# VH-VL binders against p40593, part 23

Target 1, 148 residues: p40593
Amino acid sequence: MIHPLIQRLTTTLGYPLLDADGLDRQVRTQPFSVLFFAGDPQRFPEALDVAVILPELVKAFPQLAPALIAGADEARLQGRYGFSVWPSLVFLAGERYLGCLSRVLDWGEYLERIPAILAGENEDLPRIPVLSPESGTPSCSPMETSES
Below, E stands for the ipSAE of ESMFold2; O stands for the ipSAE of OpenDDE; V2 stands for 0.75 times the mean of E and O plus 0.25 times the DockQ between their complexes.

## First folded at step 10 (VH-VL; framework fv_concizumab)

Design s1 (at its last look DockQ between E and O 0.45; V2 from the best seeds 0.00; counts 0 for: pae E 11.8 > 2)
Fold by OpenDDE, look of step 10:
Structure s1 (fold): chain C 148 residues (1-148), chain A 121 residues (1-121), chain B 112 residues (1-112)
Amino acid sequence: as target 1 above (148 residues)
Amino acid sequence: EVQLVESGGGLVKPGGSLRLSCAASGFTFSSYYMSWVRQTPEKRLEWVAEISGSGGSWYFPDSVKGRFTISRDNAKNSLYLQMNSLRAEDTAVYYCAKDIYSGKDYYFDYWGQGTTVTVSS
Amino acid sequence: DIVMTQTPLSLSVTPGQPASISCKSSQSLLHSDGKTYLNWYLQKPGQSPQLLIYEVSNRFSGVPDRFSGSGSGTDFTLKISRVEAEDVGVYYCMQSIQWPYTFGGGTKVEIK
């Protein structure tokens, strides 16, 4: 069962719940998103604190469209953004990853870090190497059959 | 042929609750987003709710947030709208609408005949 | 929310004459993917809305060639080259670039 404080985000505050398909719609429709990866609040009690803080962050940064990631899709979608710590807030500009804030932070730290994340100033974002499909055009060098 | 048939409309008092249903046929129901769209007595169209094909994602406008819940039963090809804390401004014909999901394309290709909800004292 | 404004509110057209309906959005409906998320619906008398045009200019299946959509950014037009009796109804534009999806107020088309 989803913890009542986390469920409040979707049922009372009306934040979207996102599976993988819903995430594609979110990033298409919203200029800026904050995605809440809550995890299991029994394992990560800080998820409940972040669930309380997130609505206040959205008030402070009204350009952010909040969403909750569906628990069944959290592990799959975690792999997309490369964070390892729970809970996490993932910030996006459309489809572009801007950064993440993991665990619960002090309110002052959120107010300091979020503007920098939204400005794209986080140089330390691991450039997910866009695996350019190496068009390994196999240069079939024609073997010169030396007619001896 | 795609068919959408709404039911569950009626007269309800302010603060009351109502559950709408939509029976879908003629397409792979679980593969498409579904929406509820209402038409006011003034003939204004308002998007009310959306749900993903799996039912794992849903979206609401601010006008119905915290009051309405959308769900689906893909085994029954059925869409639902639970409406709580109903207000006079919720009076409308409620349509079930199929969303075309073709890559990044989003529009309603089919609509039901609608069911009427009247919220009155 | 994106505000969709339609003009005129009503249009009375002689059969065989052209009709034109304008739809304006409060912000651009051009997405970074290069698509413009504007759709047109027709609601005939006593019927549900039906899709006419998607993504500004694409006719939905079974929509007659006399219907055409055009526009860009914030300004869109639906044209009917020759109005027929079956074209009577209320036309709505809709944006789907962002939540909430929003509709125009409608344009009533009548025959003279």
Scores: ipSAE 0.489, ipTM 0.826, lowest interface PAE 1.3, mean pLDDT 90
Fold by ESMFold2, look of step 10:
Structure s1 (fold): chain C 148 residues (1-148), chain A 121 residues (1-121), chain B 112 residues (1-112)
Amino acid sequence: as target 1 above (148 residues)
Amino acid sequence: EVQLVESGGGLVKPGGSLRLSCAASGFTFSSYYMSWVRQTPEKRLEWVAEISGSGGSWYFPDSVKGRFTISRDNAKNSLYLQMNSLRAEDTAVYYCAKDIYSGKDYYFDYWGQGTTVTVSS
Amino acid sequence: DIVMTQTPLSLSVTPGQPASISCKSSQSLLHSDGKTYLNWYLQKPGQSPQLLIYEVSNRFSGVPDRFSGSGSGTDFTLKISRVEAEDVGVYYCMQSIQWPYTFGGGTKVEIK
């Protein structure tokens, strides 16, 4: 079952729900994409906040083609983009990974960081993930909640 | 043989809703993308929806996005199109179409007979 | 959206004579995989569309060899070497390289 707030993105707003094949088609035709990895809202309740915010982000950045990632394919695609924190918004130019924003952020922070991501100025995020012996898996966002 | 049979068309007022169905046989339904394509009274063909074999992905042109939804039930070999907020320009014969299974080869190899949707006061 | 333009709008052909239909796209249909995603359909009177040609020049199963497709880039042609009574109908080209998939406006073929 999918939470009603997330379901409304696909049923009312018409956002695509993509599996891996659908993602390949999306990147072929869209100059910029924002992919929403919601995860399980009961485990990651901030996903509901991002689901409310995402349509407003698309209005503010109309070049972004929004899409949701099908829950069955999230695990397969997680490693492709190198994030380990849910929810995440992954940004692409065509097929090229630009960066991601994890958890829920303040509105002003989205307005500041998204233009930098789209312009290729994402110094806060690694371009290529690096294994760290202290933390293991890198995050799309800076390490805000490293518990070690 | 591949067979696609549409149903659910009819006369509806502007702003109304209809649900179309397509019964499929003669192929492994869940292995193929499926589409809805409509033909206007002027005989123009317009693609209006596509869904992946699993039903996990779907796509719409801007003209129907937010008003139409597409779904499938692979256990029943059935494809559906839910049409809401119908407009006069949605008047058309609606065809169910099978996409070929060939990686990135996307075209409609088999079409149903069509079901007619008329939107008028 | 890729605009597909067909010419002529209609043609009337003496039985047994050749016919040629042109389709032009507003941008290249050549994909980076080396394939060109241009397809041809025939809709006979009172019937649904049927696939004739896929990927520019490949005849679909059961399509007679009098049908042939050619072209590249943005310019494509469907030829019927000898028009028969069963070939009457409206011919459509379609691009499937990207969303939204789009069709040409159709070419009506009649015999005289």
Scores: ipSAE 0.005, ipTM 0.583, lowest interface PAE 11.8, mean pLDDT 84
ESMFold2 (binder alone), look of step 10: mean pLDDT 92; pTM 0.946

Design s2 (at its last look DockQ between E and O 0.39; V2 from the best seeds 0.00; counts 0 for: pae E 7.5 > 2)
Fold by ESMFold2, look of step 10:
Structure s2 (fold): chain C 148 residues (1-148), chain A 121 residues (1-121), chain B 112 residues (1-112)
Amino acid sequence: as target 1 above (148 residues)
Amino acid sequence: EVQLVESGGGLVKPGGSLRLSCAASGFTFSSYYMSWVRQTPEKRLEWVAEISGSGGSWYFPDSVKGRFTISRDNAKNSLYLQMNSLRAEDTAVYYCAKDIYSGKTYYFDYWGQGTTVTVSS
Amino acid sequence: DIVMTQTPLSLSVTPGQPASISCKSSQSLLHSDGKTYLNWYLQKPGQSPQLLIYEVSNRFSGVPDRFSGSGSGTDFTLKISRVEAEDVGVYYCMQDIQWPYTFGGGTKVEIK
């Protein structure tokens, strides 16, 4: 079941809901992306807080093209980016992984960490398609444990 | 042979809503992305929505983002465009178009006959 | 958004004579994958648009050899080597290198 706060991102705000093919199209057509891996809000209730915050993050960083990841492909795509905590925001330059932010953070932390993540790319570097980004960046692994 | 038939157009006041339908036949509908493209009274063509073959992904230009929703029912070979908060600039003939398979090249190889949407007060 | 500019807005051609239509994009349509994302469509009077040329120069199935596309970067041309009565209509270029996909304003071709 799609929670209303998550659903408004796609239906009211028009954010794409991406499967694997849609993600490949997103990275081809958008210079920068922020991908929202919400997980199951019943298991990961902080996803609802991130869903409320994400539109404000996009306003603050308008170069970012936001998108949600379809639940059916979430596990497959999670392995591509190497995060293990839900919810997560994954940041890309084209196809290249820049970093991620897991769980919900204070607003001030977003304002500090997102520019550092985005500044990690150099416009002179070639934008080469990559099958998978590097796993295990420090920004994605604060404190994790999952239970089913 | 590929056939696409749009329906649901009509006259609507600004701020109103309308739902367009497109009945598809002659190809494996679920294998292809589908798009809506509109043609204004000035004859300009504008892409307005795209949906993946599974229906799991969709895309919009900023001009309609947040107001339009695209969906499909693969069991019924049907494509839909829900248009909310309609504006005068949304007045156009709306075409459904067969798109590409699985992220390949975009070229809208088959179009329907179109259905007319008029937004006026 | 990538702006697509077509010239001329219209042209009147004697049957059997050539026609040439220009399309310019505000940004390069050459993608890092090596492909150039420029397509051409024809809308005949009273009909829906139909695909003519894709990826600059590839004719779609059933399109006669008298149609050819060329160009690179930001400058593209559609040529009709010998215009026939069935070629009358409005020609549109379109880019699909990035969202939103955008069309040129159209070039009306008439027989005179």
Scores: ipSAE 0.016, ipTM 0.634, lowest interface PAE 7.5, mean pLDDT 84
Fold by OpenDDE, look of step 10:
Formats: C-alpha cells, sequence, structure tokens
Structure s2 (fold): chain C 148 residues (1-148), chain A 121 residues (1-121), chain B 112 residues (1-112)
C-alpha cells in the first residue's frame, strides 16, 4: 500500500503518477520537471519528509512540474538517471537531465541547490558516456597475396 | 471496429458521487492511453482525466483534482471514472476517448457516444 | 493553461463555397522536437466529436480531401474547399503540447 503522505501528492494535490510511458509524456509536455522517486518508506523513512517538502519546493519554484514515479517503475527509471540513494528528486529540462537531490535536505540547501540545477551549472552531471559508436571501420588490410 | 460505450451517468445532488464506466472493444485496450473528456451544456469540451495503458500512470486537470479518480480493468476492457464531491459545474456529457500514440504525439482518435451527468439540487 | 480561441463563433456557408476557421493559442504549440501539437475535431449534430486533422495538417483516416489544416506557432486555420451538407457541425481545435489539454470554444458551421 502507498503511504498516505505519498498518496496525498497524487490524490489530493493532483501530482501526476508516472510510469515509464507517463514519464515520456511528462518530459514532452513540461519545460521543467521534478520527479519524486520515493522508494519504500519502510526502508527509506526520509521519503515521508520529502513528500511533505516537495509541495513547498513547487511553491518556491513554480516553473517545476512535480510528478511521482510509480513504484513498479522506480527501479527501471532509476537506471535511466543513475542515482543510487533513496529517496531522490530528479530535475529535468524537457528530456534533459539536470541533476538529482537525494535524501532529505535542509530547506536552505534546497533553495541554494535547485537554482544551480535549473541553470544547468551542476558540474556533477554524470557524463553519460556518449558511447561514440566506435566506427570499427574494419580496416580490410588487403591480404598481400604473396605469389610464391 | 473500435467501439467505446459509456454508462453510469445520471442525476446526482451536489456533494454526491457517481461512477462512470466505459466498455472498449475492437482494439488492444491495454496498449493505449484512455481519457475522459466532458462537454458542458454550453458545448465546451474539457479534458477530465488520462490513464496509461498499464493503468500505472494518470493525470487530472486542476478542476477535478482530489475529487475524481481514473482507473481501468484491462482484463475487462473497461475504463472507469469515480467522481466524488460533485458540483453543478461537473454537469456534462462525459465521453470516453481513446488516445492514439504516434511517436510523441497524443490525440483522441475515437470517442464514445457519451453518458450524461447532471448535478442539481 | 493554454487558452485556445476560435473565430468565428458561427459560419453560414452556401453549399459548394469555401469555409475557413481560425484557431489561436495563447502560447506556441511548436515543440522542441519540431512537431506542432494542434488537432481539429468535428462534432456533427447529435454525434460525438470525431478526429478530423492531427498535427496541424494531417487528415485522419476517412477525412475528405476538401479539408485542410495549416498554420504555425500560435495561429492555425482549418479550411473546407467546398462545403457539403455533411460538413454541418461544430469544429473544435485542441492543443496537446502540455497538460491540461485544452479545446477551443468551437465554431458552428451551418448551410444557408
Amino acid sequence: as target 1 above (148 residues)
Amino acid sequence: EVQLVESGGGLVKPGGSLRLSCAASGFTFSSYYMSWVRQTPEKRLEWVAEISGSGGSWYFPDSVKGRFTISRDNAKNSLYLQMNSLRAEDTAVYYCAKDIYSGKTYYFDYWGQGTTVTVSS
Amino acid sequence: DIVMTQTPLSLSVTPGQPASISCKSSQSLLHSDGKTYLNWYLQKPGQSPQLLIYEVSNRFSGVPDRFSGSGSGTDFTLKISRVEAEDVGVYYCMQDIQWPYTFGGGTKVEIK
């Protein structure tokens, strides 16, 4: 069962609940998103604190479209953004990853870090290695047929 | 052929509740987003709710947030709209609409005949 | 929310004459992906809305060639080259670039 404080985000505040397909719609439709990866509140009690803080962050940064990630899709979508700590707030500009804030932070830290994240100034963007397609142009070295 | 058949409309008092149903046929129901769209007595169209194919994702406009719930039963090819705390402004014909997915574009390719909801004292 | 404004509110057309309906959005419907998220619906008398045009200019399946959509950014037009009796109804533009999806107020097309 979803914890009542987390469920309040969708049922009372009307934040979208996003599965993987819903996320594609979110990033297409919203200039800036804050995605809440709550995790299991029994394992990560700080998820409840973030669930209380998130509505206040959205008031402070009205350009952010909030969404809750569906629990069944959290593990799959975690792999997309590369965070390892729960809970996490993932910030996006359309489809572009801007940054992540994991665990519960002090209110002052959110106010300091979020503007920098939204400005794209976060140096700690995991450089998703653009797997440069190794153009393995097989150098077909012409086998010199040694005519002996 | 795609068919959408709404039911569950009726007369309800303000503050009352109503549950709408939509029976879908003629397509792979679980593969598509579904929406509810209402038409007011003034003939204005208003998007009311959306749900993903799996039922794991949904969205509402501010006008119905906290009052309406959307769900689906893919085994029954059925879409539902639970409406609570109904208001006079919720009076409308409610349509079940099938979303089409084309890349990143979403629009309604098929609509039901609608079911009428009247909220009156 | 994106406000969709249609003009005119009503149009009375002689059969075989052209018709034109305008739709304006309060924000650009051009997305960074290069697509423009504007659709047109027709609601015939006593019927449900039906898809007419998607992505500004694409006719939905079974829509006659006399219907055409055009426009860019915030200004869109639906044209009917030769209005027929079966074209009577209310036309609605819709945006789907962002939530909530919003419709124009409709344009009633009647035959003279």
Scores: ipSAE 0.522, ipTM 0.830, lowest interface PAE 1.1, mean pLDDT 90
ESMFold2 (binder alone), look of step 10: mean pLDDT 91; pTM 0.937

Design s3 (at its last look DockQ between E and O 0.03; V2 from the best seeds 0.00; counts 0 for: pae E 7.0 > 2, placed apart)
Fold by OpenDDE, look of step 10:
Structure s3 (fold): chain C 148 residues (1-148), chain A 121 residues (1-121), chain B 112 residues (1-112)
Amino acid sequence: as target 1 above (148 residues)
Amino acid sequence: EVQLVESGGGLVKPGGSLRLSCAASGFTFSSYYMSWVRQTPEKRLEWVAEISGSGGSWYFPDSVKGRFTISRDNAKNSLYLQMNSLRAEDTAVYYCAKDIYSGKTYYFDYWGQGTTVTVSS
Amino acid sequence: DIVMTQTPLSLSVTPGQPASISCKSSQSLLHSDGKTYLNWYLQKPGQSPQLLIYEVSNRFSGVPDRFSGSGSGTDFTLKISRVEAEDVGVYYCMQSIQLPYTFGGGTKVEIK
């Protein structure tokens, strides 16, 4: 069963539920889209938070046409956009991928990152974590030669 | 009855190109995703490409990305696989497979008889 | 990529006896939609693969009742209650939860 908070997006707010064919229609008809890949809210509880935040994001960015991805199509469509973290918001300009915001973010981070994404500034190059070489200085504790 | 008939297989040198075709009948071709699946000489099955019903979306595994192109002509009920920069490891029987996808599930319900591609020096 | 491992590699069965084939995935095949995307195919000698079972346990049209699928998460089983001569071939499991789609190495079923 779809969680009530996620279902509210389609049933109450009228967001389209997109399968693969629906997505092709969406990207052809809407200049900008935000696609919600919710995943399983039992596995990814943050999906419920994003489901609450998404309507407020759409109010803040009225150029975004929101849509929910159908659960049966999520895995296939994930392969198109290449995100690995759930939940995810995928931003499109028509068919063109603009970026992705995964997990739940602070409201301020959404307001900062979404304009950059919409401008085509792909900041989400995965920051390869520069493994700072922990300079493990081997503490050569001097063995006290006990003169017996 | 659903029918899928592959053609265009043959012998090609490494670095060569080949175009496979699949003629479909017995179903509304444009309503279904279509895939290519190959079977190696060792009898391993490998998914090679998928295309949406409209032809607006396609997918490849990393093994063939940048070398293979999938396309369809819905007016001709035809699926195509353009294979470029062919390698010895591309040697296989290539099957056209119909996806059951009607917006709900992903599996191949029907397969063609296959066409053989041999890449050899 | 999801790795699919089948066991055994081959099975020789007396006609009328049961057969069992195992398929293991490196990741769970349970999707958020509540479906498990594990399918079974049979390739008979000199033929193309044919669908037997979809979504773990659903028999495809025309598949005999002697075939059954079971399992969950990462562990799946195909059973043949009474093997017949027409059941000879190579059985493959396939995952379709994510791209790329991946197949098991196959299990050859022969008659003794």
Scores: ipSAE 0.023, ipTM 0.643, lowest interface PAE 5.0, mean pLDDT 89
Fold by ESMFold2, look of step 10:
Structure s3 (fold): chain C 148 residues (1-148), chain A 121 residues (1-121), chain B 112 residues (1-112)
Amino acid sequence: as target 1 above (148 residues)
Amino acid sequence: EVQLVESGGGLVKPGGSLRLSCAASGFTFSSYYMSWVRQTPEKRLEWVAEISGSGGSWYFPDSVKGRFTISRDNAKNSLYLQMNSLRAEDTAVYYCAKDIYSGKTYYFDYWGQGTTVTVSS
Amino acid sequence: DIVMTQTPLSLSVTPGQPASISCKSSQSLLHSDGKTYLNWYLQKPGQSPQLLIYEVSNRFSGVPDRFSGSGSGTDFTLKISRVEAEDVGVYYCMQSIQLPYTFGGGTKVEIK
């Protein structure tokens, strides 16, 4: 059962739902993308908050082409972008990974961090965790960097 | 030989719904992206939907997003377009079109004969 | 959206003479993979569109060699070296570098 707030993104707002083949096509045909890895909302309830916020982020940053990642391929695609926390928003320039934002952030933090990500200026500060007792390390990192 | 045959067009009132079908033959249907492209009475071409070979991914332009749904049944070699909340601007000949297998080039190598949708009061 | 502009809107061509159709895009169609995603279609009277040229200059299977495509960046041309009666119809360019895919407005070619 797909939660209605997630389902709204594809059925009402018309955001594409992508598997691995669709993702490869998206990154070839879109100048900038924001990929929403929602996971299972029962396990990752912040996904519902991000699902509400995502359309507003796209309005604020209209160069971003939004898409959802299919649940069947979601876990296997996780390794492509090196995040370990759901939900995540992954930002791309064409095929190039720019960065990601995990969990839910406040609006001001999105407005600060997204322009830096799009400009290639990844923040060094850890993401402030929300509603998560898990690891205290940042959940996102550059995928092509050899440093820890 | 590749063949695509559309059906399901007709006359509908604004706000109505139609479901278009496309029967495919002559190729391994599930291996190819499929699209719907429409041609207006003024002869302009507009791409309106695309679906991956597995059916796991789909795409729409803003003009139909949220009103149209694309699907496929690979066991029946059939492509579908569900059109809801139809408007006069949706009046067109609707073609199904085959993309290439590689997905590396996005062009339509084969088109069906088209089915006509007329939306008028 | 990438706007595709074709000129002229219509051509009347003496049989056996050349014809040239221009297509201009509002943005470059050159992808970082080195390919240029510009395609040409012909719609003959009473028929559906058919592919002529893909990726600027590659003729699709069965397309006569009197058809040739050229161009780069934002400016593209389809040429017919000697127009024949079977070449009558509407020619469309299409960009497929990014979603949504968009078509030119068409160029009608007639024999006079």
Scores: ipSAE 0.029, ipTM 0.683, lowest interface PAE 7.0, mean pLDDT 85
ESMFold2 (binder alone), look of step 10: mean pLDDT 93; pTM 0.951

Design s4 (at its last look DockQ between E and O 0.48; V2 from the best seeds 0.00; counts 0 for: pae E 8.6 > 2)
Fold by OpenDDE, look of step 10:
Structure s4 (fold): chain C 148 residues (1-148), chain A 121 residues (1-121), chain B 112 residues (1-112)
Amino acid sequence: as target 1 above (148 residues)
Amino acid sequence: EVQLVESGGGLVKPGGSLRLSCAASGFTFSSYYMSWVRQTPEKRLEWVAEISGRGGSWYFPDSVKGRFTISRDNAKNSLYLQMNSLRAEDTAVYYCAKDIYSGKTYYFDYWGQGTTVTVSS
Amino acid sequence: DIVMTQTPLSLSVTPGQPASISCKSSQSLLHSDGKTYLNWYLQKPGQSPQLLIYEVSNRFSGVPDRFSGSGSGTDFTLKISRVEAEDVGVYYCMQSIQWPYTFGGGTKVEIK
């Protein structure tokens, strides 16, 4: 069952709930997004703090379109953005990853870090290796049948 | 052939609730986004709700946020719109609309015949 | 929200003559993916809306060649090269570049 404070984001504040397909629409339709990966609040109590802070961040940075990631898709989408700590706020410019803020931070720290993230100044963006599909052209090296 | 059949419209008082249903056929229902679009008495078209193919993602315009809920039962090829706290401005013909794509692009390729909702004292 | 403005509100056309409907958006409908998210619908009398044109200029399946869409950025046009009696109805433009999706106010096409 989704914790009431997290559920409030979608039911009361009207933030979209995003599965993997919904995320593809979010990044197409919104210039900037902040994706909330809450995780399990029983495992990560800080998720409840971030659920309270997120609406205030959206007021401070009105260019950010907030969304909640659906719990069933969190693990899959975590792999896409490469964060390891819960909860996490993932910042996007369209489809482009801008950065991540994990755990709960002080309000002042959010106000300092978010502008830098939105400006794309984070050099330490892990280049998500675009797994180029290895065109495993099977080099069928013809076995030279040595006729002896 | 793609078919969408809406039901559940009727007369309701302000503050009342109504549940609309849409029965879908002729396509793989779970593979497509679905929407509700309403047409006002003045013939204005308004998008009301969207839901993903799996039902794990949804969106609403501000006009219906906190009052309306969209859901689907893919086993029954059915789309639903639960409308609570109904207002006079919610009076419309409500259409079930199929998205042409399951992905990034969105436009409605098929519409139902609609069901009429009248909110009046 | 993106405001969609259609002109004219109504058009009375002699059969076999051309018709033109304008749709303007308050913001560009050109996405960074290179697509323009403008669609056209026709609602015939007593019927539901039906898709005519998607992504500015692509005719939907079964739409006659007399229908054409054009435009870019914020300015779009639907043209009917030769209006037929079956083309009577209300035409709507729609944007789908961002939530909420929004429609134009409609253009009523009638035969003289």
Scores: ipSAE 0.432, ipTM 0.805, lowest interface PAE 1.4, mean pLDDT 90
Fold by ESMFold2, look of step 10:
Structure s4 (fold): chain C 148 residues (1-148), chain A 121 residues (1-121), chain B 112 residues (1-112)
Amino acid sequence: as target 1 above (148 residues)
Amino acid sequence: EVQLVESGGGLVKPGGSLRLSCAASGFTFSSYYMSWVRQTPEKRLEWVAEISGRGGSWYFPDSVKGRFTISRDNAKNSLYLQMNSLRAEDTAVYYCAKDIYSGKTYYFDYWGQGTTVTVSS
Amino acid sequence: DIVMTQTPLSLSVTPGQPASISCKSSQSLLHSDGKTYLNWYLQKPGQSPQLLIYEVSNRFSGVPDRFSGSGSGTDFTLKISRVEAEDVGVYYCMQSIQWPYTFGGGTKVEIK
């Protein structure tokens, strides 16, 4: 079933669980969102670390409305945002995609990269493609040039 | 004919739990968002939970977030509200409410008769 | 949260006379999709709330044509052209433009 650390986000902390229709309502009702694509923790164990970190990120960036993406809709929505690595945090302003952060990062990296994403600074970077796992570069990372 | 019938209300002590049920008929239940709305003794109306038609998403206001869970069983045309860690301010009549259309509606076209929850020592 | 303020809190109306209820929101209810998410409900004595008007001015099925809604932005009005005995109860406005959905405090309509 669902790992307890992931489940506590919705059950204990009360974060919404969103399918595609729920995402549509979220973006119409929230100025900024952070969407957690946990994937399968057995295959992507870093999802558990992000699940522990996400509440602290929301505390540090209180304008962000957190939500968990329903497993049944992950693949459909994943293609919309162009990440290929789980787990991922996807950032939106209303309906606009701002960027994403994949895998687990150091706390200092979150503090550096999230403000840039929210300010729209990643819009000055090359489009973030779906990258092969063989590159070693996390998907959704800002890039000055092709680094992989 | 749309019908919504709530049940499961009662008297409970602070910190306790209750599970509310809503039996739905007269429409394709799985196609519609469902909500719970409560009415306090002061007659204020408060939205407290929402769930998508297929049950794949849900949302709560801060006042009940982390204490309430919403679920549905589309095979039984039933909506549920699990209320934990109940407080005196949760005392209300709880209504089951239907949205107009699946996935795009933001208002409640039909309400049940309500079930009363009283939280007191 | 969007605060919804209704005025008056109470009305006493002679049967056959008009009534008007105001609802003001703390921010615009106009969404970028072009719709305005303001709705009206009536709760008759001993009953559950029932939908009267959705999206500012659309009467719900079976609602008499003496009920009409109007307004835009942050200011909205429900009018009853001729109040009848079955119109007594508490009227609520509701915004559904953003979570959490919020209701006005209610306007009680009574017959004199």
Scores: ipSAE 0.012, ipTM 0.644, lowest interface PAE 8.6, mean pLDDT 84
ESMFold2 (binder alone), look of step 10: mean pLDDT 92; pTM 0.946

